# VH-VL binders against q09564r761to987, part 8

Target 1, 227 residues: q09564r761to987
Amino acid sequence: QIGVSGSRGMKNKQCIRQVRVENTFGFIDGGSNSYMSSSICRFMTSYLKENVSMDIRSILLRCHCELGEEGERLGASVMIIRVHEKRLEIASTGTMSAAIARNQKLKMIINGRYEIDDDEYSRIREAHGFVDEENRINGVIGSSRQIGHFSTFPVVLPTHSYRNIQLNEQIEGLIVGNNMIWNMLSIDDLNSTFHNNRSPIVVAKKIQDQLQSYDYGGNSNILVLRR

## First folded at step 4 (VH-VL; framework fv_necitumumab)

Design a30
Fold by ESMFold2-Fast, scan of step 4:
Structure a30 (fold): chain C 227 residues (1-227), chain A 122 residues (1-122), chain B 107 residues (1-107)
Amino acid sequence: as target 1 above (227 residues)
Amino acid sequence: QVQLQESGPGLVKPSQTLSLTCTVSGGSISSGDYFWSWIRQPPGKGLEWIGYIYYSGSTDYNPSLKSRVTMSVDTSKNQFSLKVNSVTAADTAVYYCARDLYDYGEYAFDIWGQGTLVTVSS
Amino acid sequence: EIVMTQSPATLSLSPGERATLSCRASQSVSSYLAWYQQKPGQAPRLLIYDASNRATGIPARFSGSGSGTDFTLTISSLEPEDFAVYYCQQRSNWPLTFGGGTKAEIK
């Protein structure tokens, strides 16, 4: 792994955190609460340093299990990425998505559970929860799959998506972002920005600038990894 | 149309190395769009993925077989090959080569060779 | 590794009947699932990719559905040529893994 990344967080209030230990990257979005993101960041960093080779799915689940009383009513989206010579591992819960760049195209490899399908709707209903017109759970929670939210179990579950995918020399990099990026910008625009700029920091900045040009001034977290 | 054809000995003695070759015709192995795979099937059993090779020589193997398996590619002959070391009766299987359009999980093994039976017996 | 479980192991049906084959993953594979058909003495043939897309040349009677951990292959009306073993494969995670197969046999 080169170890080069471009990222851009929230300007007004820091609720989004990044962790890096060797070839493992963690992204934490605590929503409206910076304490939650700080707590998870501290735990993940410490745990990874002591357990560098631990399965990233286990690390993600431990982030949930190690939450104190704050986990009762608060939650977070978490994505953990581990870069190997020939493989890329991603474990994710919540609303963050990731796309891989190859041969001048972007392909989504993790989709945050933004739209709730019929099976997930039935599960939530059976657990005595509800989904509103904004796709929020019980009117307030951004995803049915997040760490924390103990008081809403089993409506909100700390389950994750996991991928372990092959890399070859045509893989150019990765873009990770929260749901706002994928909803406001087209995949073609993101692809053009990625391939027209070599610096991952410049790519992340240009994506943020594009969001602002579409009358958006809120929270964004963009990580760009380049080979 | 693209076709794949396995070749190699049908009988291998225990402890020896099994060597198979897949010949690609009707298309180029030197395509960045495809990985090339070996899959095996013991008689009366299911399918087991062995590994991939890319035309550049990059490989990845099933962890259950990694210590005994090597793949190679010869772009001038439009072929890729499999070697399995220290074979036992458990390696008796039909061996298939296949083309894999690897679009980060979206696609599949779209073209298969006819398969070749390898029996491990003294 | 992701373990793929297919059920039932055997379906005994007559031509013209509907076949429903199940495939379950030990963890979510999103929609990254393929189905293959294998007739005796032949190589597997791709039927369905990305859970629900029919491969080129596959008859409309074959359809796939599902996401996450639960997937179904449906054959709306069995033809004599459809009696075969069917395998599901998860494409989400290295290493690639197959189900144990479901044999569709004639009554």
Scores: ipSAE 0.138, ipTM 0.699, lowest interface PAE 6.4, mean pLDDT 84

Design a31
Fold by ESMFold2-Fast, scan of step 4:
Structure a31 (fold): chain C 227 residues (1-227), chain A 122 residues (1-122), chain B 107 residues (1-107)
Amino acid sequence: as target 1 above (227 residues)
Amino acid sequence: QVQLQESGPGLVKPSQTLSLTCTVSGGSISSGDYYWSWIRQPPGKGLEWIGYIWYSGSTDYNPSLKSRVTMSVDTSKNQFSLKVNSVTAADTAVYYCARDLYDYGEYAFDIWGQGTLVTVSS
Amino acid sequence: EIVMTQSPATLSLSPGERATLSCRASQSVSSYLAWYQQKPGQAPRLLIYDASNRATGIPARFSGSGSGTDFTLTISSLEPEDFAVYYCQQRSNWPLTFGGGTKAEIK
């Protein structure tokens, strides 16, 4: 059995959405715009209900293609996870990261904090975009790889990371979170919190409490899946 | 320390079932830290991953083999085995067994058997 | 499946020279890539895991680099025992796939 929980900070609008259809989980972060995450969530939910076995990479690309006029200037991070008995599929674009818990340890399996290397910097510059000192694209966009931002094409691309990982009985679960979690807390702290607490809701809440102790106070989007 | 050794017939007729066994020594197959895999290499060609098994009997296979592969494990003998059904000349290869080091969801074949040549011929 | 392409197919060099071997993936495998060495009549041997980490017992002259779709195995100064076939393997996605190999041979 898999348990799912999430947490958000003190913002008055929810910009993160969760989808669950059978063994497929979707996580959508619209940044500062709750309309984008809501729209994508509605589309993804209805699409998955119509075909529960559809390839998750295709679903992610469909989310990009189905964005309306709002997609011209707005975007979102999307992560889709499908749990099988023997394998875990994960497809992600944007700034969300995921770590797998196994045998008292956590290992990153998706790193949404894409560091702009020389090749990516050259690609962005050749496409007439720019990268600032905080690694933001055109001064405002958090990732060079996410859905939406049609007007910047080909500066921001809707390309995704995809993994298909073997599972065994030692895999205990996953932590999925936005940049704020991974920048503020160490993997060792997250590992301790995950393994010292059985409830995924308690894990997510304790991680949020740790972030508050650093005077962060912002939106913390933590999703914990447990076997 | 840990060693793997393949065994089985060197010649199999077309349409028959190829059966190979890997014996693990110097370590236990009942460790949850490792998967156990089969890899093959046709003469003069590259490597192809066939499938893996965990000590509990959980398996997964390369879909390119059209579901004609079965693996099994015998923890009392510290062995795991491979069966390939309906063999053809294309199944002629050196077959290796290997330990798959499962490190935080990442894998590497850190120990290999010496390999056994299987020829499919009438 | 992810297709792995190695180049060149054959690399002819003299002892003491630097060898640079290329491996390309048809889609991103992040850093989940291993390199193996195979000598004639022998099983492959693990050289590099996670793109750049040297396996236990592997000499310092072997190094790996790259991420995403483009990877390189470098042998800083070839020794006679290094003339072998080298294979890359992606470990990011089921099913696991290998490159076609690069044969390093004496000139």
Scores: ipSAE 0.202, ipTM 0.706, lowest interface PAE 5.5, mean pLDDT 83

Design a32
Fold by ESMFold2-Fast, scan of step 4:
Structure a32 (fold): chain C 227 residues (1-227), chain A 122 residues (1-122), chain B 107 residues (1-107)
Amino acid sequence: as target 1 above (227 residues)
Amino acid sequence: QVQLQESGPGLVKPSQTLSLTCTVSGGSISSGDYYWSWIRQPPGKGLEWIGYIYYSGDTDYNPSLKSRVTMSVDTSKNQFSLKVNSVTAADTAVYYCARDLYDYGEYAFDIWGQGTLVTVSS
Amino acid sequence: EIVMTQSPATLSLSPGERATLSCRASQSVSSYLAWYQQKPGQAPRLLIYDASNRATGIPARFSGSGSGTDFTLTISSLEPEDFAVYYCQQRSNWPLTFGGGTKAEIK
């Protein structure tokens, strides 16, 4: 008995899409391009309906492989979550993050990446790419790990993070969001919002309202799961 | 090269409050990546987790001890502390502080203090 | 709370022998299990996390396996320095709980 809610930003054009098929949830962030997020959303929805039990990591990689010519120069962040009675699976590539609520605490379990460590920096340079002062790849790409961007291979790779989490009585829920949520709000602020409000819809709405109070009007999607 | 060091009295009288402090060096306690825990070990027995604290001051305690235990954090001194109220001989133990990366199996208590023996005796 | 049971309580072995230590959880802990080594007068030392991953600086002779409720710590060839008490710990549920320990002693 997990409740689900999502909230979206105030922009007319949304570059973020949600997918829901049975117990599988997808978040797709096309960055500045709504075509890419819409295209991936349509593919993922159709593919999940036909392959409802397929490994979510395979589904994520399939999204990369099925990108057409637009994938040559465009890309997207993708997170797929599958909810089971006793466990939670998350597969992610790109800049989206997730935090789990457990025992009155909120802890990051998937961390989207703008920051690049020394090993990743060396890999990118050896592949003849570069990282600018804002941690963008080749001056324009938000993460070294995301789907698409075929023309930059092997600078940008469609590799994923994967978590398989045992659900127990101490796990209260999950917050998933695009990167700006985690950059603008502290984990403590998010924890307070999560625990002061029982409804997942209300939690997601309050997080969106907090972002607006910090003068942020951009696109965001927030998924809140509560037990 | 993060190190933890316990400090406090080695002898406490029954019914008094046991107070211990852990000093963190070589790294910041004001990190969102870590919880900071106390674990104890009574003579001849195994390990018992007491509780943790996050740098924001948020705590959680072992239910068996919750009514007697308080933890606090001082980020300016890079320290966290444990108080156990109304001690009895059953609280005699070596007390350890430890760093805990709580990420569901990615890490465990990876750094421990040396431990401090606290004897509850008249 | 999840109860962790270690067996045997004591292992009597000679240097060079293989040691196998068992840890059982009263409920599934998935892979969220750690192993610690404690020598007399010393703090515990992390050996294994997430059931099978060796911590930094831990010799290759130490390995962990298992998932769910049944876990094993293996020392492929005992060195004199390996005679110590070993504890398992589940990290799946609060409160965090440890096993009662297995003491490895020289035969």
Scores: ipSAE 0.006, ipTM 0.439, lowest interface PAE 13.3, mean pLDDT 81

Design a33
Fold by ESMFold2-Fast, scan of step 4:
Structure a33 (fold): chain C 227 residues (1-227), chain A 122 residues (1-122), chain B 107 residues (1-107)
Amino acid sequence: as target 1 above (227 residues)
Amino acid sequence: QVQLQESGPGLVKPSQTLSLTCTVSGGSISSGDYYWSWIRQPPGKGLEWIGYIYYSGSTEYNPSLKSRVTMSVDTSKNQFSLKVNSVTAADTAVYYCARDLYDYGEYAFDIWGQGTLVTVSS
Amino acid sequence: EIVMTQSPATLSLSPGERATLSCRASQSVSSYLAWYQQKPGQAPRLLIYDASNRATGIPARFSGSGSGTDFTLTISSLEPEDFAVYYCQQRSNWPLTFGGGTKAEIK
């Protein structure tokens, strides 16, 4: 079972897409541009239909390389999840995070933004970029690692995080979302919503409703998977 | 304080099955917060992870060993066990059991048994 | 599987000197990296988890740093009991893998 919820932001535009082919799930956030998320959705779906077992890291990198002129100034966050009986694979770039639900608790397994430590800060500065107080790149870009943004290379790099983790039978599911969900709601609130509601669609909708009560202008993007 | 202790024969003949047991004391093996692992170390060499078991009996094995390895758990005795089939001289190693606070990347093998040397020889 | 490479294989130093041990992953492991110390005839002991967090009871002279593919264990001033083999371990991806070890020995 799967549940998806998104909110209309200012200007009534949703730039969020999902892909599902067998046991592989893709989640794409194009920010303010629906063309970017639509293009990546088409690329990802095409690759998975050609080979349903294609390495998810290869899919993510191919999506970056396939971008035309739109990738010059625009970027997107992409997360690809493949569910096995005893394992979970996740490949991610950009600002989306993921948490596993187990034994009445939530645990982060992907943290969205690439950490800007001293080495990363120096790399960005040497490449003639800058990092602001909110850890945005050049004042606008949410992560130093995401697809697109060709014109900023090598300030922003299309590298990805990849995890292949073991699952036990206490695993109840996953919550995937953009950074607004994790910044506005506590892990305890998310945990309560997940475990007090059986339907993943209801969980996603209730999280969206909570975000709207705190954030009257922002976009949210939530994917909930249940076992 | 939680402690782990390996036990089992120190000598195994080639082609036979190596069998070891880890006894957990000072805490319960039936905790959902932990996986229980076996790690081995051939004399003078590095560490190789063999596999995990969860208290429910759910297992995962290193793919390099999966065809020959079985783990089991006995919650009533607070023990978990390792069997390695069809052993050769390459299986001669010190075998460690360890507790893994496996919070999906957080933490580590925080408690180890003292290790038991198993020699494969005719 | 993720391959972990440690360097140098052997580090010859005197007590009081600073030791720097390197660990590299064949692909990014984020911060999901642990360091263990092993003395002859003993089980490994956890030193550092999540790349930079010191385990309970571990002296302040031990510190870990790094993220992604490049990690460092630093011992600020070697004590006699610190001459041992050190292993890094990635915890990001199944199967779990260890580095080949770095032996710190007295010069």
Scores: ipSAE 0.409, ipTM 0.771, lowest interface PAE 3.9, mean pLDDT 85

Design a34
Fold by ESMFold2-Fast, scan of step 4:
Structure a34 (fold): chain C 227 residues (1-227), chain A 122 residues (1-122), chain B 107 residues (1-107)
Amino acid sequence: as target 1 above (227 residues)
Amino acid sequence: QVQLQESGPGLVKPSQTLSLTCTVSGGSISSGDYYWSWIRQPPGKGLEWIGWIYYSGSTDYNPSLKSRVTMSVDTSKNQFSLKVNSVTAADTAVYYCARDLYDYGEYAFDIWGQGTLVTVSS
Amino acid sequence: EIVMTQSPATLSLSPGERATLSCRASQSVSSYLAWYQQKPGQAPRLLIYDASNRATGIPARFSGSGSGTDFTLTISSLEPEDFAVYYCQQRSNWPLTFGGGTKAEIK
């Protein structure tokens, strides 16, 4: 059976939200703003309950379209995962990444950490935006592809990546996490933690503990799916 | 069937340390699927979450109580414990231990101990 | 911290009637809300998690609804054993917080 677990720290305000409706899971990271995460989470939960079978790419785009005035200057990273018996769908925009566990190895299937290639850099520049030394857009925005940021259009676009993965007996699960996890921990470290622990809750908590050992004091958002 | 049972002194003097233990039976505390929490309820009042612990010893505490609270776990005895330092009359309450299920399907306190009344008085 | 406000404090009804209990959060908690039932001298019992999902073993007459800041627990037809105190709890932000409770009592 597929299990789901998340890792969370103790904070008065959290900018990361999780959504779960039936077999559909959402991750929303509003960066420095919890209002955006909460607003998108509220909309996505309600929308999914009324439209449980709707294409997850459409749901992601609807989240962008339903942002009010706050969407002019604020935005969010969003990842939606739908689990089927023989299939796994992922739609993502922003800085979150996902790795699939298969044959005792982890392999990135969505990499939000390095999104800006030469083509993307040229597109941003032609749209009169800029990319700084830390790969931030206009000095402040974490990804050139995320929902919101209406005032920067067409510099920041609400386009998404999509994967439709066939589940077979070699696929052991999935790790999803925000940017800091992938910057601080190697794929080999994550692979060892995943395969040395059966429980998805234990995997997520151990990853959080490893982040804390490197003096990371921020919120972490880790979803682990295991067969 | 998993059961939780609180134990500890029913009377604690002001300024002393309140110490409680929760014994888990019918299931293992060393399971990675659960966190274990303490919740309290002053007489005639509502519920207040104190903190939770994972079987590895990792803890998170309510910030209002963090300076006075510590939790520990003993997997060999299938127990977890709560200490509240420098108690006052405001700490008089029924103390519950609970299993916190954070997994697909349920995100809540699904199993509770019966509760133990602790009175702080001289 | 997120403050949870329950209303009414006391709800007086007869067996067979419909009960509607309200819970309001001081800021959005999305759907991260649970409902518990507590009878005198007993520990709380989980009724509803994630705003609208019934816990295992909970009768169909209990249902939850709402999202964001406004939530309701509905008991479609009160049974004698349903007269108890009901608490809502948000699980969106740390620390976890509970409402002040609604006491359902026989009219």
Scores: ipSAE 0.000, ipTM 0.422, lowest interface PAE 16.5, mean pLDDT 82

Design a35
Fold by ESMFold2-Fast, scan of step 4:
Structure a35 (fold): chain C 227 residues (1-227), chain A 122 residues (1-122), chain B 107 residues (1-107)
Amino acid sequence: as target 1 above (227 residues)
Amino acid sequence: QVQLQESGPGLVKPSQTLSLTCTVSGGSISSSDYYWSWIRQPPGKGLEWIGYIYYSGSTDYNPSLKSRVTMSVDTSKNQFSLKVNSVTAADTAVYYCARDLYDYGEYAFDIWGQGTLVTVSS
Amino acid sequence: EIVMTQSPATLSLSPGERATLSCRASQSVSSYLAWYQQKPGQAPRLLIYDASNRATGIPARFSGSGSGTDFTLTISSLEPEDFAVYYCQQRSNWPLTFGGGTKAEIK
């Protein structure tokens, strides 16, 4: 089962969409643009129903290719998770991160914030982009790696992180969220909330409430998966 | 002081089954924090991961070997074992067992057996 | 499967020199990379895990760096006992894969 929670800034709306087809889960964060997340969600759902066994990295790339005109100026973070009997596949682009819960411990398995090291900084500058102090691209874009933003190519690239990891019977679930969750809350606090509450919807809501208590005015999106 | 020790035949004929056992001492194989792995190294070549097993009996194998490999665990003897079916000269290697510290991001073979050479020849 | 490429295949240096060993992944492995040392007739020994963390008992002269596809193992000043074969291993994706090894030899 899946629990979802989000928050809205005063003049901003943030919308996360979820897709589920058989053992494949998709999560799409269009930032403040609900049209982009809705469009990708519709495409991904239809594509997965027709291509249930396709490599999830190929699905992510296909989402990028299918954005049409909207992809010129808009983009999205996308995470695709496929659950197998003994393995977990996860592919992600953008600012979403994922942590796995096991044995009263929470561990990051995807770090959604692409680190801008010297090589990445040089690449962006050579492509005529710029990086601000918050590691935003061209002052607005949250990651140098996400789908869409065709007009900035090759500043922003649709490359992805991919993991294929072992899944044993002690795994209890996943928390997926944008980077504000991981920056504002400790892993220990997230772990306590996850293990003290069985319902994924309740977990997601309690995490959102913790963020609100810090008077955080930005957008946050949280997904909780439980086995 | 946890130690791993491989045991099994040093010579196997082509088309037969290679069987090896790893004995764990100084610690328990029944730990949720560890997987237990087999790795092999042909003479003069690099390392190849074969597969791993969890103390519950859950296994996963390298796809290149999956059709020929089986692992098992015996928690009462503190042992885990490897069987490779239908062996050929390409299976000649030093076989290592290893403890696999796994925490979905903190993953490494932290303790290794000394290795046992298995030659496939007639 | 992710292919790991190590370079150079052989590194000839004198004691006291700095050694720099490279490991490249065919796909991003984030920071999920380990380094092992193997001496003739011995099992591999863990040196570095999660790209940059020294394993227990490993001397400070060994350090790891890198993320994504490019990784480096550095030995700041070679001791005689450091001449060995070094392997990198990605641990990000099933199946687990190793590099082909770099042999550090005297002169």
Scores: ipSAE 0.161, ipTM 0.694, lowest interface PAE 6.3, mean pLDDT 83

Design a4
Fold by ESMFold2-Fast, scan of step 4:
Structure a4 (fold): chain C 227 residues (1-227), chain A 122 residues (1-122), chain B 107 residues (1-107)
Amino acid sequence: as target 1 above (227 residues)
Amino acid sequence: QVQLQESGPGLVKPSQTLSLTCTVSGGSISSGDYYWSWIRQPPGKGLEWIGYIYYSGSTDYNPSLKSRVTMSVDTSKNQFSLKVNSVTAADTAVYYCARDLFDYGEYAFDIWGQGTLVTVSS
Amino acid sequence: EIVMTQSPATLSLSPGERATLSCRASQSVSSYLAWYQQKPGQAPRLLIYDASNRATGIPARFSGSGSGTDFTLTISSLEPEDFAVYYCQQRSNWPLTFGGGTKAEIK
């Protein structure tokens, strides 16, 4: 039995949306803008229903193309997951991360924020952008790789990470979350919570409770998939 | 120490089935930590991954070969096997079996058999 | 599938020289990249996994670097036994794919 659940932090507004069509799951983080996440969610749901077997990378790039005028100044993180009998596909851009639970261990398979190494720094500068002391792009953007932000092209690029990994019987599930979850909680703590609780809803709730115990008041969302 | 050894015929006629067996010694094939793989190398060419088998019998194959390939495992003999149907000259290669910890980049094919040359010729 | 391209196809050097071997992926493989050494008539031997980690028993002169699409295997000072064919392999995506190989030969 496969279960999926989400949780959110203490916040008046939710800027993270989830989509499910058949065996395909979408996660959208609009940052501080709930309009972007809602708009992308609506588009992705409709597109997936009409194109159930479409390559998930194509779906992700299509989300970028369909942002319209708002995409000039705004952007979003998007992760699309498709579960097959023998394989797991993930396509992601922006700041969301994913870890797979296997053999009593949790391991990152998508690291959310694109690392600004020397090569990426040089690319951004060559494109006439800048990286500030907090690793924000042009002082405001959280990742150099995400959809939207058309006006900054080619500073911010809608490039994605893509994994197509084999599944075996040892794979117990998946945790997907925004970057704050991975920054505030250790992999060992997340692993303990995952393996000590059978229900994916309970796992997600306990992770949320742990974030709250650190006085985290920001927006967070967690998806837990268990097999 | 764990060792892998391929066995099977060195010559197969076109259109027939190529059958190879890999024997694992010094360790158990029933370990949940490992997939067991076949990789081939045509003479003078590079490496091509054929497929995996898990000790439970779960398999996955390279799409370029999927219609012609079957793998099986015999945990009581500590062996796994490869069958390639309808062979042609293009299937002439050294065939390697290998142990794989498919751990999302932590490991690789860490133990290989010595390889067995299979020639497809009439 | 992810296509892996190695360059150069052949690298002609003398013992004691530094060897730099390149491997490029057609799309990002993060750090999920392994390097293998193959001597004539022998099975491949694992050198590097997860882009930069040396396998057990591999001499310190071998090092791996890179992430995303561009990777490098460096041999700081070639020994006679290092003249072999080297293969990179991406482990990010199914199906697993190898590069075409780089042959290190004596000049």
Scores: ipSAE 0.119, ipTM 0.700, lowest interface PAE 6.0, mean pLDDT 85

Design a5
Fold by ESMFold2-Fast, scan of step 4:
Structure a5 (fold): chain C 227 residues (1-227), chain A 122 residues (1-122), chain B 107 residues (1-107)
Amino acid sequence: as target 1 above (227 residues)
Amino acid sequence: QVQLQESGPGLVKPSQTLSLTCTVSGGSISSGDYYWSWIRQPPGKGLEWIGYIYYSGSTDYNPSLKSRVTMSVDTSKNQFSLKVNSVTAADTAVYYCARDLYEYGEYAFDIWGQGTLVTVSS
Amino acid sequence: EIVMTQSPATLSLSPGERATLSCRASQSVSSYLAWYQQKPGQAPRLLIYDASNRATGIPARFSGSGSGTDFTLTISSLEPEDFAVYYCQQRSNWPLTFGGGTKAEIK
């Protein structure tokens, strides 16, 4: 059996949604806007119930394509995880990253942070966007790659990362979180917290407490999945 | 110190089942740190991954071959085996067994057997 | 399945020269990329794993770089024993796939 829990920092508590339909899990972060995360959550839940075997990349792309008018100016980070008997699938867009726990170690398997290198900076500039001192797109958007933001196309693109990895009995679970968690906390600290605590909600809470000990008061989103 | 060695018939007739065994020496197959794989290479061509087996008997196969392939493991003999059903001339290849150092599925094939040539011919 | 494309198919160089071998994935494989060397009549040998980590016993002249879809294997100064076929392999996604190989041969 697998368990799921989540935790967040000092922001509007309704901006984050989690979805579970059978073996498929969704983690949705609408930033400061709870309407966007709620809308995607409702769509994903109903779509998954009707299409339980649909490819998760297709589900993520469909979330983008069928956002309607809301997608013109709003967007979201989305991660979809599907657990099979012998493999794990993850599709992600936006600022979320994932690490897998195995045999007392933790390893990144999705890095959701799209680094703004010289090529990406040039692409954004050529598309008439701008990157500010904090690496925000058009002064507001946290990633150049996420769903929604139709009005900014092609400045913000709905491209995603995808992993399809083998599972064995030694896989203990996953930690999913926004890139800020991975920037402020070491993999060793996260690994110790994960393996010293059996409860996924306790793991998530302790990670949040560690983040706060480094004087971070911003939005941090944590999903912990344990086998 | 760990070595892998393939064994089996070098000639198989079309429509028959190809059967190969890999013997592991210098280490135990009953390790949770490794998957055990088969890879093949037709003469003058590239490498094609066939499938994995874990010491518990759990298997996964390349979808292109899944309907014709079965793998098994015998931990008491420190061996794992491959069967390919309904062979044709296209199955003529050197067959390698390999140890897959499992690090979330991503690491690499760190130890290979020498390979055994299987020719499918009447 | 992810298609791996290696270029060039054949690389003709002299001992002492630098070799640069390319591997491209049809979609991102992050850093989950391995390189193997195969000499005639022999099994492949692991050179590089996780795109840039040299396997145990592999000489320092071999180095790997790249991430996402574009990867490079570099041999800084070719030794006679380095003339072989080189394969890249993505390990990001099921099923595992190999490139078509690059043959390094003496001019």
Scores: ipSAE 0.005, ipTM 0.551, lowest interface PAE 10.7, mean pLDDT 82

